VH-VL binders against c7peq0. Designs and how they scored, part 22

Target 1, 252 residues: c7peq0
Amino acid sequence: MHNKIYNSFIDRKAKGIKSFAVLIDPDKVNPADIADLAAKCTAAKVDYIFLGGSLVITNHLDECVQQFKTLCDIPVVLFPGSPSQVSRYADALLYLSVISGRNPELLIGQHVLSAPAVKKSGLEVISTGYVLIDGGAPTTVSYISNTTPIPSDKDDIAMCTAMAGEMLGMKVVFMDAGSGARKPITESMISRVASQVSAPIIVGGGIRDAEKAYLNCKAGADIIVVGNAIEKETSLIKEMADAVHAAAPVLK
Key: E = the ipSAE of ESMFold2; O = the ipSAE of OpenDDE; V2 = 0.75 times the mean of E and O plus 0.25 times the DockQ between their complexes.

## First folded at step 4 (VH-VL; framework fv_olinvacimab)

Design s60
Fold by ESMFold2-Fast, scan of step 4:
Structure s60 (fold): chain C 252 residues (1-252), chain A 120 residues (1-120), chain B 107 residues (1-107)
Amino acid sequence: as target 1 above (252 residues)
Amino acid sequence: QMQLVQSGAEVKKPGASVKLSCKASGYTFTDYYMHWVRQAPGQRLEWMGRINPYGGDTYYNEKFKSRVTITVDKSASTAYMELSSLRSEDTAVYYCARGLEYSSSYFDYWGQGTLVTVSS
Amino acid sequence: NFMLTQPPSVSVSPGKTARITCRGDNIGDKSVHWYQQRPGQAPVLVMYYDSDRPSGIPERFSGSNSGNTATLTISGVEAGDEADYYCQVWDTSSSHVFGTGTKVTVL
């Protein structure tokens, strides 16, 4: 087991470098479009390709991972909707524990069942405290996870949840409003969490423009993840990546 | 159908402060960013800052950051912009303008504008 | 500071095509939005994300953006199109930036 991807998170955070990740759902992307998408990500200097989705119905994961690995040098990180969504061809796996909810299966239960397959895959495993925030409308994530998200205005609950995750040994905190979120996570909530945790903070869900991506980084996010907006307008990849890369850290 | 109604014209002396209001109707006030943009006579539009009414997060143009404060009253669906330490160069029409639903990319609806005159 | 430069004026006859340019360094990597302002009135959005039209804006309005130049094109120009036009982008160094403005005169 190596920590190459996790070390890149830590090293970049220590240097104040902000990272941009494009989230791709293997079940929504046409295989014929992957070459063009990979080229756009490369040209925009995208830092990570996050591959996964809340509901991956067809088994296209391996094919999709292999296509990206062949077509570009950007690290491919799995963002699985279930523990069964594992591909040995990826660079790393975000091993999500849904610490915002009280479903023991999503806290540890399903992980116990997936652990032998994950170990056999040889993937770098990055323990991730996943904090689901209410995006203002039902999302696939909230429905599939069958857990209650933290209310979008309860900054202190999100903060305490992230702190607990870090203290329990989670290497990364992922704050997610969910795919298709109506409202993104506020800068105030990101700032509150960032003030109390040292782990890299990934923020995603509902981010529609470069200003929001930039201000989330200024608030303390280390990695910005965008999926839905990019699916609608791939031209936004370059604009958002540039905004993220231009951001500076805030004083705590 | 939405509407943004701004407060009336103001005449101020140098060094004074002015507080302008922008009352929104016809949409869910907290779901849309609110921006303030000014235009001096015969000059280009100049962005001053914005607020996310839902979370209260503000973002200001560095040129105005030390003098401008944008706030909201959610119960009244009203946004405010206060500009302090007024100078003659602050004479302009001040507009409130609505961003998008949880996005500030562009300004889809504008108030009628408020003329602020700064003179001795 | 990021700068957007527009020609000060464009004159066009009714029924002909007006082209309003907006020049900025690598502006093709950004999303450009356009506003129309008639004298004494607030600006009105006429084009967003380079080439998308708001409801109520006629199809004779179109947009493009590549390299260092974005363009708002008004075909079949009508007297009512006479106004000042401003382009707008977002930039990390300048936040929301408006162009210098172009006065379109229909004569």
Scores: ipSAE 0.785, ipTM 0.899, lowest interface PAE 1.0, mean pLDDT 90

Design s61 (at its last look DockQ between E and O 0.63; V2 from the best seeds 0.00; counts 0 for: pae O 2.7 > 2)
Fold by ESMFold2-Fast, scan of step 4:
Structure s61 (fold): chain C 252 residues (1-252), chain A 120 residues (1-120), chain B 107 residues (1-107)
Amino acid sequence: as target 1 above (252 residues)
Amino acid sequence: QMQLVQSGAEVKKPGASVKLSCKASGYTFTDYYMHWVRQAPGQRLEWMGRINPYGGDTYYNEKFKSRVTITVDKSASTAYMELSSLRSEDTAVYYCARGLEYSSSYFDYWGQGTLVTVSS
Amino acid sequence: NFMLTQPPSVSVSPGKTARITCRGDNIGDKSVHWYQQRPGQAPVLVMYYDSDRPSGIPERFSGSNSGNTATLTISGVEAGDEADYYCQVWDTSSGHVFGTGTKVTVL
């Protein structure tokens, strides 16, 4: 079904259910570890597997998607480093427009080039307003595309950017400090954004412990994405998933 | 090298408030969470709450939430903990303890502690 | 109210192994950290994330965590290891929770 994954985002948000996503970089994960990782994600009741990262090559992406689809029932959602990173075997694609920046290629240009291939793939496409926040370290987006992130303490700029994205028709807001972030997005910034948008809010980057995952949900995040911390310590998957699932809803 | 220096001992009457300080040095103050943990004489450690000095975000133990306020003065690299409506059971050694860089999972460095005595 | 229970005391002879348990419901799903406290002193971190040792902590300190029990193991015990030991976890209902503490005596 075409909007199955997006419908799960909005239905869970409406019920006050918080979701936990594990971010896997196909270029960094050892193929021999995928079966164990998939089993741990299943046991922890992980809600989504996000596949993506910097400079992912297409053949590794396809292999990784197919392995997770074979080994578990958790939906696989593409979180691409560029709009060309597409695998027809995934359940959905987060079609990222970097609305925090002023690079027209990341706002629409690369999307124009990738649209025919995306349509042919048959993937569910989820238009995503991607709001890059300064995490204290450069990201692929900031480095390769010269896209400046929003300062980490400018809550109102992030809020207005997310509002504009929603008003322009973006189905989801993704607040990201970046995979290499030193500092995660503050609860105050998440609260400011959540106070003004109705779209599902995904928050990622720099989340290293269950407390932060939990408090981000309390602040208004709907989906928490963790990558680097889990790459270093897979035992954190269950603890973080439990924390996210236990978070009380923010009723608006 | 790294130090957390706490204010001196306090004696308070029931119903009063106490405000303790914890001055940090030897690291970037705003990059590390600061926690407050107390220990009544001969008893276990009890977590009270924490602050993210960068954003000012606070998180408190529900037991103390109505009476505790944690703040920071970034320019002085100092964290504060104020506990109001003091009772005799609040007699304890109060520690400030540093979390990790942008993580509060555990406490890697502790201040020397401040004894607060609540008596008539 | 999440609770971590430790035995009140453990006695061990020099050179032998001390095992300090920390019991909590499904504690194996959590990250457990351990602190050593000598009388009149602030606690010192001796183990984090179940089994990782801070710099300066001897290799004879090790940890495990499974099911309902986490364990701090001190092999080749020395007189200087005599102290109170506390386990600690984070829980959604309670925040950071410390164990009831175990006094290790070396005799």
Scores: ipSAE 0.833, ipTM 0.925, lowest interface PAE 0.8, mean pLDDT 90
Fold by OpenDDE, look of step 5:
Structure s61 (fold): chain C 252 residues (1-252), chain A 120 residues (1-120), chain B 107 residues (1-107)
Amino acid sequence: as target 1 above (252 residues)
Amino acid sequence: QMQLVQSGAEVKKPGASVKLSCKASGYTFTDYYMHWVRQAPGQRLEWMGRINPYGGDTYYNEKFKSRVTITVDKSASTAYMELSSLRSEDTAVYYCARGLEYSSSYFDYWGQGTLVTVSS
Amino acid sequence: NFMLTQPPSVSVSPGKTARITCRGDNIGDKSVHWYQQRPGQAPVLVMYYDSDRPSGIPERFSGSNSGNTATLTISGVEAGDEADYYCQVWDTSSGHVFGTGTKVTVL
């Protein structure tokens, strides 16, 4: 179904279920390690595999997607650094507009160029408001696009940005401190955004332990995305997943 | 090279407040969490809370949440812990400890500890 | 509340092996860290991520974690190893939790 992944976001959010996504960079992952990684993700009940990199150097996307699809049943969602990074083998594509910036290319320009390929791919396309938050380190996106992230202490700006994205019809809000972020997004900011946005909220960047993952969920994040931390220590997958899953409110 | 230096011993009366300091050096202060852990005489270590020096967000042990406040002065690379409504059972050595980046938070560096004595 | 239970004391002769256990429900699913605390001193990290040794910690120290029990093993025990040892984990319900502590005495 064309909205299977998005529907899962909505359904889980409605139920108060928090989701854990493992972010894999196709250019960084060792193909020999994918089997083990897939197994660990499965064992940890990871909810989504996000595939994407800030900068695609090589074209290993299709192969990586296919490997994960073969090795596990976890939905594979493309999280591209550019709208052109598409694989028809994935389950969905987060079609990202960088709404925190003012670069028209990242708002619509690159989408226009990639639209035919995306349409041809047949992928579920999930319009996503990408909100870049200052993570204390320059992101590839920021550097390449010359976009300025929202300061980490400007909760209201983040809130208004997310609200605008939602009102413009974006289905998902992705708050990201960026790959390699040194400073994760604050619970305060997440809470502020969550208070005004009904769309699923994805939070990533700089999440390095189960505590932070848990607290982000408690603050209002629906999906936690972790990449760098688990790349360095794959044993964290289970612990973080458990923390995220434990963050669901008790339904009374 | 990396050090956490804590303020000196304190003697307080019940009902009073105490504010301890922990000065960090040898690393980027804002890159790591700062935790506070106490230890009553002959007792186990007890985690009180932590602060992210960069954003200022805190997470407290529920046991202390109503009485503890952790803050930082980034310019001074110093963390503070204030404990109010002191009781005799709050007599303990209080430690600051750095929390590391990529883990389910362990504490790789500790201050020397500060003895807080609460007595009438 | 999540709890970590350690034996109150472990006695060992020099050159022998000391094993300090830390028990908790499904502790094997958590990362366990260990601290050494000598009398009158601050704790020192001696093991993290179940089995990783910090720089400066002798290879005599090793760790394992499975099921409901984590274990810190000290082989070739020396007089200087006499200390209290604490395990520690993070728990969603309790935050950071320390074990009850084990006093290791070198006979």
Scores: ipSAE 0.091, ipTM 0.703, lowest interface PAE 2.7, mean pLDDT 91
Fold by ESMFold2, look of step 5:
Structure s61 (fold): chain C 252 residues (1-252), chain A 120 residues (1-120), chain B 107 residues (1-107)
Amino acid sequence: as target 1 above (252 residues)
Amino acid sequence: QMQLVQSGAEVKKPGASVKLSCKASGYTFTDYYMHWVRQAPGQRLEWMGRINPYGGDTYYNEKFKSRVTITVDKSASTAYMELSSLRSEDTAVYYCARGLEYSSSYFDYWGQGTLVTVSS
Amino acid sequence: NFMLTQPPSVSVSPGKTARITCRGDNIGDKSVHWYQQRPGQAPVLVMYYDSDRPSGIPERFSGSNSGNTATLTISGVEAGDEADYYCQVWDTSSGHVFGTGTKVTVL
């Protein structure tokens, strides 16, 4: 289906409605626990399931996608660490260009190689400007890609990077401190980017409590994505979702 | 090893301001949120606000937002809380409390407290 | 304005179990943390995320949280457990909220 997930991003942003996404790594999640996780996400009114992380085999990823789609109605959006992380059973794909870096393979090179398979998959493809920000520890993307993250105190560099991505046609900006980040992205940096970018802004990495999720939304994030904290403590799903949803008025 | 040492007791008149200090040692000051919590005599604890010492981001309880200012001196590993327009109901023990590394979920270490008395 | 209500006091004999309740609207949807405060001293964290115990807190301290009630349970109560106990949550409208406090007396 044409642009359903992207249109939900822009429609909710236009209404001031904030969204909560749970990030699940298919390699880390225990398959026996997926039913409980899906039930908790449904009860909490989680808006999206993001699936991705380390490099996975397609049928391994396919099984995980199919389990979630069987167990709940929450849209499943692929958050790939590489072009090989494609499943035609998902609802959409975040087609990430690492615009914060200067590695041509992560900017466009991998996309050239993967584009035929991505097109054949029939997935909704969402052009995403991926902005890696220093989270105080090495991340998979930073280490593997040899891509230096934007320093956590360089708000103007993050802002200009996001602006340029939007001007070049990126439909979404994803500000990420990285999986396992020690430091989350500052509210100051989020607000600087939000002041200059009309595209939906996804923020993730190092978000450990409901207060930070809430304040990131108040600073201008449109979609909050949390993985590590939820993996360790699934009881946080409801609390974080409530905090994100409370940052915006519900439709009357 | 970890210590939060607060400034001494204060006596103030209504309408004045007070600025309390909290000196941290034994950890990397800029990696942890610093909170201020007060307790009036015989009353429950009341959260006032907090600061991220790294970037200076603050978040205040709406009750105090117009009168409270939380700051840090990173080179001295010291947090400050200033409360203005004092009134008698501001008489309390004021604590600094450390949050988790880049998280405000709960407060795992507390200063000894500073008594502020507001009377004419 | 999110409210956390605790009983003013709980009396317990040595070796028995003290149960300290903390009531709030849908508190089971929140993470609840607990503090012990001895007279003239600063609070000390004794439980977090409903049921997780900080290092140095004995296993006889436990916690639960569901519906409208969170509970801190102290089994095998000792004289040293005599203190005030406060629950705490975070709430979008009220920020960090502490309970009314419960004085535990060991008789």
Scores: ipSAE 0.707, ipTM 0.866, lowest interface PAE 1.6, mean pLDDT 90
ESMFold2 (binder alone), look of step 5: mean pLDDT 93; pTM 0.950

Design s62
Fold by ESMFold2-Fast, scan of step 4:
Structure s62 (fold): chain C 252 residues (1-252), chain A 120 residues (1-120), chain B 107 residues (1-107)
Amino acid sequence: as target 1 above (252 residues)
Amino acid sequence: QMQLVQSGAEVKKPGASVKLSCKASGYTFTDYYMHWVRQAPGQRLEWMGRINPYGGDTYYNEKFKSRVTITVDKSASTAYMELSSLRSEDTAVYYCARGLEYSSSYFDYWGQGTLVTVSS
Amino acid sequence: NFMLTQPPSVSVSPGKTARITCRGDNIGDKSVHWYQQRPGQAPVLVMYYDSDRPSGIPERFSGSNSGNTATLTISGVEAGDEADYYCQVWDTSSDYVFGTGTKVTVL
């Protein structure tokens, strides 16, 4: 169904239900490991599989998407780093506009180039205000965006940026410290953003343990995305998913 | 090379407050979470709380939340833990302990400990 | 309310294997870390994320975690291994939880 994935974001947020997403880079994952990874995600009740990366040099995307779609029922959402990262077999596409930066190519230019392919794919498109936060080290995202990330202690700049994105019609806010981030986004910054926006808030980058995932949810994140820590230690999938799910409010 | 050096032993009366310090050296202070863990004589380790020195974010054990305040002085690379409304059961060795870089899962380095005695 | 239970003591002869257990409901779904504490000293991390060794910890130390039991195994036990050992996890309901501690005596 059209807008099915976005509706799941909105419905879950309205109920206070927190979601956990595993981020997989098709260029880094070993195809032989996908079946085991899909099984672990299913057992842990992972809510979304995010596929993509800031730079995918070889196009293994279609194969990777189809493997996950065959092996599990978890929705596959594309997290594209370039216009070439489009697969019709996925459930949705996060259509990222880098609103933390001033590069017109990343605000609209690259979207113009990708629009015909995206429309032809039939994918659900989720307009996403992407807010890049300083993760303590240059990331592929910060390099290709050719923009300065928001400093990690400038809570009000992140808040105003997210508010502007929401007011401009973006359906989701994505706060990202980036792949390879040393510093995750602070609970203070997440709380400040959450206090002023109604859109679902996705938080990722530098999250290494279940405590941080849990506290980010308590601060106001709706969806937690983890990539690097899971690549290092897949046993963390269950622990982090459980922590994220436990952050939901008591219903009675 | 890296060290956590804690302040000296304290003797306090019931109802008083105590403020302990933990001075870090040999690493970038703001890159690592700082925890406080205590151990009463003959008992297990008990986590009290932690701070992210970079952002100042704190997280406390519910048992101590009303009485514990953890702060940092970034310029001095020093973390502090203040425990108020002291009781005799607060007699313990108090440790500061470093978390992982921008993570708190486990404690990789510990201070030498500070004995706090609460007696009448 | 998450609780970790360890046997109070384990006695082992030099050169033999000591096994220190840490029991918790579905502890296999959590990351377990282990600390060694000698009398009058601060704890020292000896095992993290179930089975990873910190630099400087000998290969004689190994770990496992499955179901309701995590285990720290010390093979070829030496006199210097005599200490109290504590397991530790993080839990949403109980934060950082330490085990009850096990005194390892080398006789």
Scores: ipSAE 0.580, ipTM 0.811, lowest interface PAE 2.0, mean pLDDT 88

Design s63
Fold by ESMFold2-Fast, scan of step 4:
Structure s63 (fold): chain C 252 residues (1-252), chain A 120 residues (1-120), chain B 107 residues (1-107)
Amino acid sequence: as target 1 above (252 residues)
Amino acid sequence: QMQLVQSGAEVKKPGASVKLSCKASGYTFTDYYMHWVRQAPGQRLEWMGRINPYGGDTYYNEKFKSRVTITVDKSASTAYMELSSLRSEDTAVYYCARGLEYSSSYFDYWGQGTLVTVSS
Amino acid sequence: NFMLTQPPSVSVSPGKTARITCRGDNIGDKSVHWYQQRPGQAPVLVMYYDSDRPSGIPERFSGSNSGNTATLTISGVEAGDEADYYCQVWDTSSDRVFGTGTKVTVL
C-alpha cells in the first residue's frame, strides 16, 4: 500500500497549509447531483472529498466513488462507519479506531474483521485515532459506536486521548462531533490537542459557517471537514474553502 | 416568547468606559451566539464582536479589539459589552443581536438598542 | 478589505416591485443576509442564506445571489415596507460586513 494521501497531509501541515474536505454521505446524495457537486468542489479548490457515513450501502459507495473519480481530480478519502464501507476505487481509507471510547469492537474488533478486505482492496490505509466529542445531541455515529463521547469542555481528556493514539502509532487524529452535531468542537479543545500532538489533526462536526472553519484552523486544525451544513447550503463550499485556505500563514 | 432586553441610555465623558447589558429570555441562553453591533447617527451598521455563551469564546472586530470586552453571566442569561477609552466617535446606538444555535452566520433577533452619548 | 455597496435609495409605487442590490466582488460565492430597519427601531432579519425567508416574513420577499450582485426583491410593495435595508456577509479580511444601506421609499 502507498502513502500518497498521508504524505500530502504531512507535507501540507509542515508548510502550514490548511486543507478543506467536503464530507458526502453516499446514501443521502442524489446521483444526479454529483456532477454539480464535483464542479463546485473543483471551482472552490476543495482539497479532499471524504465519502462515508455511519449507514452506507457498499454498492452505493462504489458507484459514488467512481462518479467523483470520473468527474474531478480531487482525492477521494473513505470515512467508513463499518467494515463493509470499502471501495478499491478510492485514493485512501481512514482506518478509524474510536480511541475516545471503551468499546473493544471499535478499538480493534471490527478492524480484525475488515483487514482481509481492506488489504485486498489495495487502498492506502491511514491509521486514524478517532476522538468523538459530545456535539450536544445523539448522532448516527454515537448510536452506531455505542460509546460515550468526551464532554465538550474536557479539553485535557481529549488532549491525553489524542496523545495516546499518536503514541500507539496512529498517523492522524480525527476530532469529530459528528455530522449534524448541534454544537461544534471548541477552539480551546483543538488548541489543547494541537499543543501536544504532531500528527495531522482533522476536525469535523457541527461546523456551520466560514468563521468557525477559519477559527478552528487558527486553533491548530490541519484539515476541516464539513458535511451537514453543505448538504443544506452548497453555496457554503466556496466560502468555507476560502476561509480555511486564508488561515494558512502568509509565508508559504 | 424570546426577548432581548438591553440596559438604559448612558451619557459618558471622553476617556470613560461604558458597560452595557443584554438580558435574554425565552430560549436556552448558552446555545446561541450573542453579537454586539453599533450604529452611529445616520451611519451604517457596524459589527463589534461576538461571544459563544457556552464556552465563553470571543471574537472581535480588529477596529475595536483593544477597547472592547464581551462577557456573559450564564446564571443570569445576560451578555455584557464593555467599551473603554470612549471618544466622541463612539456616540451610537448599541445593539445586542442573537446569532444562530452554535453558529454566528447571521442575526435572527435583536435587542431594542442602547443609546450611548459621549460628550464633554 | 471587502466592501458591500448598495444604492442609497430606491423609490417604488404601492403594489409594484422593489429590487435592492448588494454588490461585492464574487459575492455569489458568499452567503448574504438582509435586514430591514424602520426609523427608531432595531433591525429585523428579512432574508438569510441568499434566499431563505424567516418565519413571519411575507412571501413577497425573495432573494437571489449570483456573480457580483445579490438582490432582495419585494413584490407588491406596501407602505409598511418603507425602511432602510442592509445586506450582510462574513469575510476573512473584514469579519462581518454590512452594506452601505438602501432607503426604500414607497410613494
Scores: ipSAE 0.583, ipTM 0.802, lowest interface PAE 2.0, mean pLDDT 88

Design s7
Fold by ESMFold2-Fast, scan of step 4:
Structure s7 (fold): chain C 252 residues (1-252), chain A 120 residues (1-120), chain B 107 residues (1-107)
Amino acid sequence: as target 1 above (252 residues)
Amino acid sequence: QMQLVQSGAEVKKPGASVKLSCKASGYTFTDYYMHWVRQAPGQRLEWMGRINPYGGDTYYNEKFKSRVTITVDKSASTAYMELSSLRSEDTAVYYCARGVEYSSSYFDYWGQGTLVTVSS
Amino acid sequence: NFMLTQPPSVSVSPGKTARITCRGDNIGDKSVHWYQQRPGQAPVLVMYYDSDRPSGIPERFSGSNSGNTATLTISGVEAGDEADYYCQVWDTSSDHVFGTGTKVTVL
C-alpha cells in the first residue's frame, strides 16, 4: 500500500526535476559487471534502476535485484515483459498495459494471471500505459507484444493513446521505441503527448547520446530510460544523467 | 561513395539573408542527423544547429536561434540553412556535417564548406 | 558556457609522439571527439568516444580522457599529420562545443 516510488515520480515532475533510469536486462548482464555498474550509477546520481526484459527468467531476476539492493541505494523498479518478472526485493513494479496494441493478453489477460503473485509480493504497483512506437527494427518487445507499433511520425495517434490510458486510470505513460530500436522517438511526438497528459511520462528506446536525452526532457519527458547504449558504453551513464538533470521544461 | 555537396560561395550585404544547401548522396538521408557548423577566418569551429530529417525536429545553438532556420527536402536528400540579418561577423566558411546513424554525438562526414562573405 | 581549451600549437619531429590536450571542467565525465583539419579542407573525424578510431585512421592515433584533460596522441608522426586539431564535446549549456584548436607542426 505504499506509493513511495510513484510519489517520487509525481513530486519530481511537479518540481520540474528530470529523472534518469538505467535499464538492465538480468538475462544479458554479466553478474561480474554488476558491482561496477552499481558504482557508476551511484557516482552518476542515477535516479532509478529499471530491471526487466521480455524473456527474463525469474531465477536471474531475484539474484540481480538483490545484488543491486546490496551494492547501492538507487531504487530498483521492475520493467516486466511477462507475468513471471516479479521479485519481492524490488522497490516497485511498472504494471504495463500495452495500450498502443490490440492484444487483449497484453491489455489485461496476463495481468489477471499475475495479480495473485504481484499482491503476495507486497511490491508497490504502478499502473503503466505502455505505448510502443516504431523504432525501425523488430525487437523482442515487438515480437512478444504481437501488436503493431504506432508509426514514428503519427504524433496524434500516440497522443490520443496516452490520453486514453490516463483517462482509464494509468498512473504513468511509458513511450518506448523498444530495446534495439534504430531510431528514437521524436521530440515532436513527446511534446504532443506531454501537451495533453499530466501523468509522468517515461521515454525510452534508441537513445544513444546525451543531446537526445536532454532534448527529450525539454520536449516534456519526465524520466529517460536508457539500456542498449549503456550496455555498449557504460561511460555514457554519467554524461546522460548529467544532461537529464540539467534539463528544464521548455514551457515552464 | 558518400557525398555531401554544398552550394557555392555567397557575397551578401549587411542585413541580408543567405540560404545554403547541402545535397547528400550515397546513404539513406533520413537515417542521419544533419548539422551546420561554421568557422570564421582563423577562428574555431562553431556549431549552429541540427535537424533530424526523419522527424523534422530542429535544435539550434542559442546564439543563432533568432536568425537561423534549418530545413530539409527529403525527396531531394537536401538540407538547407538560412541565416538572416547578416553582419560582418557572419563572414565564415559554413559546413554541413552528418551525425552518426540516429545520433548527434559527433560528425563523421563533412561537406566541402561554403564561404559566405558579408561586406558593405 | 562550457569552454574547451587547447594549446595553440605543438611542434614535433618526424617519428616522435605528439600529444594534443583538451582541457575542460570535468571533461572526463563527457565523451570527447577529435577532428583534423588541413589548410583549405573540411574537418575529418580522427577519434570518437575518447579512444575509438574511425575506419581509415591509422592505429598510431589514440586517445584518453580523465579528470579535466582529454588527450589525442599521435605516435610515429608523419609530415602528413601536420594540421589543426579540434576536440569536441556536447554540453547542456553550449551544445556541441569545439576546442580552441591546436596547430601541429612537424618540423
Scores: ipSAE 0.797, ipTM 0.906, lowest interface PAE 1.1, mean pLDDT 90

